# VH-VL binders against LON peptidase N-terminal domain and RING finger protein 1 (LONRF1), part 15

Target 1, 211 residues: LON peptidase N-terminal domain and RING finger protein 1 (LONRF1), of Homo sapiens (Human) (q17rb8r558to768)
Amino acid sequence: TAELSHLTKNVPIFVCTMAYPTVPCPLHVFEPRYRLMIRRSIQTGTKQFGMCVSDTQNSFADYGCMLQIRNVHFLPDGRSVVDTVGGKRFRVLKRGMKDGYCTADIEYLEDVKVENEDEIKNLRELHDLVYSQACSWFQNLRDRFRSQILQHFGSMPEREENLQAAPNGPAWCWWLLAVLPVDPRYQLSVLSMKSLKERLTKIQHILTYFS
Key: E = the ipSAE of ESMFold2; O = the ipSAE of ESMFold2 at other seeds; V2 = 0.75 times the mean of E and O plus 0.25 times the DockQ between their complexes.

## First folded at step 4 (VH-VL)

Design b_k10n (from s39 with heavy chain K106N; framework fv_umesolerbart; at its last look DockQ between E and O 0.75; V2 from the best seeds 0.00; counts 0 for: pae O 8.0 > 2)
Fold by ESMFold2 at other seeds, look of step 4:
Structure b_k10n (fold): chain C 211 residues (1-211), chain A 123 residues (1-123), chain B 107 residues (1-107)
Amino acid sequence: as target 1 above (211 residues)
Amino acid sequence: EVQLVESGGDLVQPGGSLRLSCAASGFTFSSYSMNWVRQAPGKGLEWVSFISSSGSTIYYADSVKGRFTISRDNAKKSLYLQMTSLRAEDTAVYYCAREGYTSGGNTEWFDPWGQGTLVTVSS
Amino acid sequence: EIVMTQSPATLSVSPGERATLSCRASQSVSSNLAWYQQKPGQAPRRLIYGASTRATGIPARFSGSGSGTEFTLTISSLQSEDFAIYYCQQYNNWPLTFGGGTKVEIK
């Protein structure tokens, strides 16, 4: 199973919405092609598929996120209720098709670690500033919007002691991107970033716009 | 300074074999996909082969499939091209090229290029 | 395979004048197109990527435009160092392919 979690060839792709590392992505699947894709994923034991947004020129975007299947319920009306959570981010290298659903050859992404002591200090300062801005934004939301976010996504993840421990960076960044009302194109740009500094800077710009 | 240095170009007879190397410096080699591109004397550019950053995904031009093998050693920051069953039309300068990167991610345009190594296939 | 066709094959231009180079793809490559400059005895140098984005250190006189199947490289005021061969390259689909080149010569 650990070997299967490293698949990079002919990965099944669900073309639908933005997904992010660590963020729940509940799905109601009616289309026969995607129900087949999900059933195969369970039968083979991989319990994973890629999620990409659509693209007008290339059928689906150049970047996406693997979804890990936590639970599946197949309903008699033809729907599948699929409980997933975001895993590894990926870059699409080559597009394909299998039995009506998209596939891809992919390359997994992870952040490039900063090693210089001064740069690490600057990164932590930026992180703490942007985290505080995010907390302030969330606390200043109207009660109904805040309640909807808490119901759907849960609470904002706590800041992490080691900013660079996780290969995708701090979980709160992805949570925030999932809940912010920003155009999918800008969200996709952040998904593709391998620099935590760039990600934090982009988030800061977005938060400043909504302030 | 980001640099790519090719080596191993030589004169070889048709049907022969040759191994090209590319030494990388000045960047995190394991974070980038790599390519070989060739240019026959007096002619244009032809993409030859691609290898992903981890080495797990590889593509070849149809003209070299089954004869050329691309590989990499991320610990040694080196890219290789093993060529077999060489033909006269394989005569070219072979360039090592790194895939591009911007804040939008990695892409398949090339920057930088090495200075190239000449392979001549002649009896 | 996506065929890239460059025109003209040779362009004779006086220094200080404008040069316009054309690149056509046999099918849509979106904006996944790069331009390279190659001087005699040298490796290619990237000028433009994403059809229109100038690479770091490339002078403002170089500009790219187009999307889909038709692309243009414009050099607004040629300098003596700009006389070279220019190649377009698509990176939308495998295999990656280059145009045949446009040689920009002194007239």
Scores: ipSAE 0.024, ipTM 0.648, lowest interface PAE 8.0, mean pLDDT 88
Fold by ESMFold2, look of step 4:
Structure b_k10n (fold): chain C 211 residues (1-211), chain A 123 residues (1-123), chain B 107 residues (1-107)
Amino acid sequence: as target 1 above (211 residues)
Amino acid sequence: EVQLVESGGDLVQPGGSLRLSCAASGFTFSSYSMNWVRQAPGKGLEWVSFISSSGSTIYYADSVKGRFTISRDNAKKSLYLQMTSLRAEDTAVYYCAREGYTSGGNTEWFDPWGQGTLVTVSS
Amino acid sequence: EIVMTQSPATLSVSPGERATLSCRASQSVSSNLAWYQQKPGQAPRRLIYGASTRATGIPARFSGSGSGTEFTLTISSLQSEDFAIYYCQQYNNWPLTFGGGTKVEIK
């Protein structure tokens, strides 16, 4: 329902890793607090929780991504594998705690659409250039590394005709950020961006470093 | 041109009610959190209330909690402040203000501000 | 609630001279501090955010510095249009709070 899909108060937060829109994030759930958190998310029907990386100054980062629960698999050792995929990005407005796990009041992030015709043309040109660079980088990986990426993340998403149709921009951008071995703070700053041009520019810089 | 225009300020008696409006133009209103900030005559600035871009997260200053209600209508690009149980200390110019945004993300500084609407609470 | 204290309350400065305004927080606000300028009958104007970053269109004579609890706004060569009231504002914690203001007057 709209109410359940748009809840932004006391959102349960899993403090662990970086998650991105559209990107799979399989989790091994061992700790009782996170087992409880996930059970509540399923029972309430929301089937989602926030993912944030840890932060030295605050208990977790100021930005994160909602994870949508796809399935829960039981393991013989008593752990669960929770199959999730990234959804909406968010910023943290206020932090809390519930029964040992973190919570947050949040605000969802969406890209600001560019409407000027010349700016759209320039954005398309930048996008096509950076997408080609990303494809070249992936094709030129050693087979071992490419296979590891394919196993964990799947194939690079195809480019999209309408760059601004999705609220978070093209899916391939997030896939690429998830697979690239860059510093978490750099990745976090890209997660917080509402400008596709800025995101593409940062991706281009990263790809140049690895070329 | 980004603009915020407040309206609805008036002279009211203590205990009265008043609804302020803020009309937004020149930006994607639904993408920004909004605030009310007030300034008593000859005094400094006081943050009053915050509402997130979707309207789902709301904060109030302790001085107004329980008496003021912030709301927004994203289709009409409008921000509102419903004030009840008004007191003399609520006398102020009320500004609507948009939250800040830079390449580093959303922030809680204000740009732009409206020109304000005067609320006077006097017997 | 984080209390923001500005000093001095009034600063008398001759045109072309340097003005230094202070802002103190009752607890650390990291670099989550903004400065505003306000002239009579006008809304505040954003000058500085992130303690030291000039907003777009703000002249280079305005600079901000500081972190934690102590912050300054410096106007390196005061112009006639700079005579106004200046406010600091923290955005580290809710509720958001402002300093009491510093009025910069012509000497």
Scores: ipSAE 0.041, ipTM 0.648, lowest interface PAE 7.3, mean pLDDT 88
ESMFold2 (binder alone), look of step 4: mean pLDDT 91; pTM 0.932

Design b_l35D (from s39 with light chain N93D; framework fv_umesolerbart; at its last look DockQ between E and O 0.96; V2 from the best seeds 0.00; counts 0 for: pae E 2.6 > 2)
Fold by ESMFold2, look of step 4:
Structure b_l35D (fold): chain C 211 residues (1-211), chain A 123 residues (1-123), chain B 107 residues (1-107)
Amino acid sequence: as target 1 above (211 residues)
Amino acid sequence: EVQLVESGGDLVQPGGSLRLSCAASGFTFSSYSMNWVRQAPGKGLEWVSFISSSGSTIYYADSVKGRFTISRDNAKKSLYLQMTSLRAEDTAVYYCAREGYTSGGKTEWFDPWGQGTLVTVSS
Amino acid sequence: EIVMTQSPATLSVSPGERATLSCRASQSVSSNLAWYQQKPGQAPRRLIYGASTRATGIPARFSGSGSGTEFTLTISSLQSEDFAIYYCQQYNDWPLTFGGGTKVEIK
């Protein structure tokens, strides 16, 4: 629901890994603080928390992605498996703490749509070029690596007819970033981008590096 | 061309009220957090207030908290500062400023700045 | 609140010479430091963000350095248009704060 998905104040933050919109993010939870945080999110009905990578200077990065809880399973060894999927991206405005876990005031990010007809045409041409490059990279992987990606992340999302319909842009971009062995600096940079053109350009450079 | 144009600065008596406006053009206003920054004549710069792109998060400098109210209207591409209980020390040029852009980093530096509007609080 | 201290308050320099401006933070601001130039009767103009990254269109004679609590703006060869007041600003934490400024003037 809109109310349950639009939290911006004192948002609970899981400090662990990079998460991306639309991409599954399974978690193994054993720490009491994170068990408490997740139980609260379920009991209050929000079923969401923010995910940020760690940062040596600020405890966690300035950008992250909300995770929506799909399921929680308890294991006999005392760990819990929390099935999540990435939602909205956000920027951290102010950091806090609650009962041992981090919190943040945040601002959600959405792509800025281009409306100029020539720019839309150029964007579609760039998108199609980079999408083809991504498909070629994936097709040229050895079968073992392709199978591992398919098992863990699923197939590459289909190209989208309206490139700018989704607030975070095409889902295949996030899927690709999740599967590529990209430097953390680039991961955070791309997560923060509000321009689809800038994101596609960066992805193109990354793919060219690996080709 | 990206532009910020402030208006509403005036001469006002202590204890009075004034509303400043900032008209934005040449960029997607609703995508940027906005700030007010002031400068007393012959003095340095002082940050006054911040409002997030959606308007959901607002911060104030302690010197103005409780007296000033920042707001925005994204449909009109406008930023506002409602000032009440004005004091002589509020005399300044008031600038509206857009947050900067930095992929992957903090963005609370300012680009661009408006040209400013003068508020004078005098008996 | 993070206090930003600039020195010197005034720097007298001849055209073509080097100017070095200092900015100190009362606690670490990492690299979350910007520099602005302000000419008489004008709004500030951004020069540098991230302590050392020149903004688009800023001449190479402007350079920034430092991290943590100590920062420097250097103008390697002053031009006539560079005589102005320069401010540093931290954006590591709220409230956002500026230094008191350094006026660079003709000797």
Scores: ipSAE 0.562, ipTM 0.835, lowest interface PAE 2.6, mean pLDDT 90
Fold by ESMFold2 at other seeds, look of step 4:
Structure b_l35D (fold): chain C 211 residues (1-211), chain A 123 residues (1-123), chain B 107 residues (1-107)
Amino acid sequence: as target 1 above (211 residues)
Amino acid sequence: EVQLVESGGDLVQPGGSLRLSCAASGFTFSSYSMNWVRQAPGKGLEWVSFISSSGSTIYYADSVKGRFTISRDNAKKSLYLQMTSLRAEDTAVYYCAREGYTSGGKTEWFDPWGQGTLVTVSS
Amino acid sequence: EIVMTQSPATLSVSPGERATLSCRASQSVSSNLAWYQQKPGQAPRRLIYGASTRATGIPARFSGSGSGTEFTLTISSLQSEDFAIYYCQQYNDWPLTFGGGTKVEIK
């Protein structure tokens, strides 16, 4: 139920790659510790765990994304393929360990809603501009690169009429971050943002760099 | 303007109870973790307690565990500290403090601070 | 618990001179260190976070440096409003802890 989907204490952490809300994150699980972690998630019914990139100063980054398990496929060679999709973003409050894998106490993040009518208008204008820039970038890619993105990530999500309806903001922003080859620290910074305006501004900066 | 205003500080006897309040304005209260920090007269700063933005995660300093309870009401934009079994060493100015904002890093620094409310525990 | 040690306890300097304040952690706090200024009868004011990043509105004469266990706050040209007590605070691990303070007073 909703309680199982809102874990905040001793959350199991897979330390591997960057994950984003709404973006698929298929995983190959071969390490005994992560096999155990996945098995426990299924057995307890939570069917989710956190994903964080590694960090040289800590064992893993201070921000991450929950992954929801959709399917697990066992392979003859002893690996399993775990089909996941990104859910809620989170901040790490406290680190721990359990049976060889990392855990964390976390705080979920969601965007701060803009309420002032002038600010909403400015936000819509910025969104439409940056969305247009993202569409232009994607259409100007060479056909092979575009096809590879479509195969691995799917098409860019359609623009959303209500920019602030989803707690993580528009899905196309996360899709774009998943496909762009940017520095993980920049991606982590955007993941941590609670302002849609800040996120759009940073995405615009990224798109300008690649233009 | 971002503001934090504490209230509820008073003179109480040892073993007594008080409830401190902190009223927040000028920012989205429900999006920030909150803290209490205290300062005994003429002494340094001591972190007392933390509560996450949803209220789901709470930490206490060892000196107050079991005696103090932090809580928040996001609808009323208010932070609380219920204090019981008060001792002379709890005498201090109590500040509420919002967590800091920085993208990509830890945010457990304090910005802003309230102006504080004085709790005096004396027989 | 990470113990934060500030030195000196008191620093006497003349206006216009440079002040250097030290803060040492009992174990690495990476760059998760903040500096605060507190004047008599007032709440603390944040100056620096992330060891070296000035908070919005803080004059350029304030600078922070260091990482790991050793940190400094430098005030390059003291102004009359800078005579106060300065605290460092680590936020690398729980519990959050402060140094004992350095009082900067007029010589």
Scores: ipSAE 0.585, ipTM 0.843, lowest interface PAE 2.4, mean pLDDT 90
ESMFold2 (binder alone), look of step 4: mean pLDDT 94; pTM 0.954

Design b_p5I (from p04 with heavy chain V101I; framework fv_cofetuzumab; at its last look DockQ between E and O 0.67; V2 from the best seeds 0.00; counts 0 for: pae O 8.3 > 2)
Fold by ESMFold2 at other seeds, look of step 4:
Structure b_p5I (fold): chain C 211 residues (1-211), chain A 123 residues (1-123), chain B 111 residues (1-111)
Amino acid sequence: as target 1 above (211 residues)
Amino acid sequence: QVQLVQSGPEVKKPGASVKVSCKASGYTFTSYYVHWVRQAPGKRLEWIGVINPSGGSTYNNQDFKGRVTMTRDTSASTAYMELSRLRSEDTAVYYCARGDIYYDSSGYEFDYWGQGTSVTVSS
Amino acid sequence: EIVLTQSPATLSLSPGERATLSCRASQSVSYSGSSYMHWYQQKPGQAPRLLIYDASNRATGIPARFSGSGSGTDFTLTISSLEPEDFAVYYCQQRSNWPLTFGGGTKLEIK
């Protein structure tokens, strides 16, 4: 239907920073082109736009995250404070432009579920180990840093009983990536992963670096 | 560590132009706004404008009446501010400053500043 | 344009004393429960340093002796017990309206 082409075709793209599934992404928008983009998203009822980091060769990266608009607050001077949260991840198929802002044709990403019993067992073991490492890291932070994380990102999401229920995998993984000072190449690499095992392995390497 | 390093002092005559650079390091350059602020001797700070390095969009303080051009080179992680048709009143220290969009800020509180560039305009 | 008026222009105090610095905006900088006022410290020959954002939030690495309060048009920076390094000029800044503007400063001098 037309809705299917609109949901994956000519998707508005805000080119700025890394966004992650389930993670809040507050924005302060002063640029007329992005204010226009956001206003259109509200007026059409879509209430979403893609977020991608910049890329020197292609304008913006090949992967991004949809942001769902929760609230918009217009300041008296015409600036906007936009309250968003990360939704589905996507891969960029084709790039475009509309009225000064970027657009993209996209393909949504979801994790590939593991069905083999031995692989599920190994995945759960890896998950539990890395989750414990993340909890230990967070609890051993200096009080100031922990307090700042809690204030701006909230508490670490609880571990999930079904590791593969959510299309993007466990929410705590994305929360952790959002709060860690991660190398940009790792950020984009993890965002693009469809394997929870690969994501957990990469997170483990990152946590080991901070230990 | 986050650092903004600006170009050196400039001495100019009225009517000339000056271009000040601001080299960023220790963070992803295109994920933060760069602001320009000046301070004349003994006077308050004055906001000049802002650039979004990811797309190059800019907004200038109207008080400068079209004399300001802000640009950037993303491959060099460097922002530039050029002030044209200089007057003696433009004698000031010019600062670049970073605005963080996604933490405890909305991009208009300046958490890191360059060391300043002294610009002197005299006949 | 929002004009910010700081008072006093100069404040002479000794280490260990409490400092109270005021900033008044020509119109409200508080909307929908948020106050769009920031505070900076500047020492001679140095760039300003962010102390307080959005009226009451301490920036990263700022000591607990610095606190901010206020809403609407009236804002206060408080330094609970002055340290020798706190003697400097302090500026308020609003981000409610274009252009962004700064106050005239309060010079905090050692008595």
Scores: ipSAE 0.016, ipTM 0.605, lowest interface PAE 8.3, mean pLDDT 86
Fold by ESMFold2, look of step 4:
Structure b_p5I (fold): chain C 211 residues (1-211), chain A 123 residues (1-123), chain B 111 residues (1-111)
Amino acid sequence: as target 1 above (211 residues)
Amino acid sequence: QVQLVQSGPEVKKPGASVKVSCKASGYTFTSYYVHWVRQAPGKRLEWIGVINPSGGSTYNNQDFKGRVTMTRDTSASTAYMELSRLRSEDTAVYYCARGDIYYDSSGYEFDYWGQGTSVTVSS
Amino acid sequence: EIVLTQSPATLSLSPGERATLSCRASQSVSYSGSSYMHWYQQKPGQAPRLLIYDASNRATGIPARFSGSGSGTDFTLTISSLEPEDFAVYYCQQRSNWPLTFGGGTKLEIK
């Protein structure tokens, strides 16, 4: 059960879009290879697969996010409606193929915790500043775009008291990356970061660009 | 900005084949589905099929009885639709359209369309 | 496959009037609280333009006079006060099942 939750070898990979920890990723899948992949995940009890964005040089990106299957509907015409949510981030170590879909050997990523008390204080200050900037950006969107985001992604997660409790850092950072109109390369670079400070700084730069 | 630019008009004889191209720009080509739709003069729109440019998987409307081949060239961000064994009733404007993969969003609402390619089949 | 039947085939109205266009599906296109019906406008020589997605949501840049409603098998597009640019052909389209299908259209023409 626990071992199935921590697959690291020959992990099935859906190659299409960017996924983030804690963020829903609802999919409408028609491809026979991916329908097979998803059926296998349900039947074996793993109930997850990796999501990676495509890459012209290496077929798919070196970093991705596991998607945890919440529900699947197999429609009569052969399509699958797959309700997922993002889990652990990973780095791709080795690429493979199985029955037409990609696989990977992976290593999971976690943030490196900051232990110095002054650095924790500085991290909290940076976090609160960037969170406020993100809230302002969201509230200054035109009503139609704000409504579309709320419909698809829900509200921005509340700030967390312990910034380092979750292994991927605060959930609102990932929500923001999912809704920002940013090139996937910039989103991928943030996904790969193991420093919360670095991730917050990058998000701040992105938000400033949209000012 | 998202743009889909299609190849120019074609005139063909019955029994020939036609290949229509659709060049995408302004987005990551392999992260969205490409759909093909046609419209005969004065008739309703008809869905031909869909391709996932990542890996090239396709699904064809059975009304075309295996006459449709959809392909793509990811390095050129271009999708192709080839219709073989042409008949006079295949005379139509052929469109490509972008589709998102998300089921609780706009994924199969065709938000960006090519300009259309006129294909005329006459003897 | 799901057959979409639009009525009326032709609707003749004047600017300022209210237009009501109907689309009936041969089976339900609603799933998990969502209705998978879209509406498009098409003018001569142009590709279709998306107006309404998922039965009731206006697409980006579509004026508020356009609205959609309905669920299950019965859907309606309403134009509350017609403007001269609204005279065109309107199509419904379902994305509930493959093959994706379109209605036969309603031509909205000036009286």
Scores: ipSAE 0.260, ipTM 0.711, lowest interface PAE 4.3, mean pLDDT 87
ESMFold2 (binder alone), look of step 4: mean pLDDT 90; pTM 0.927

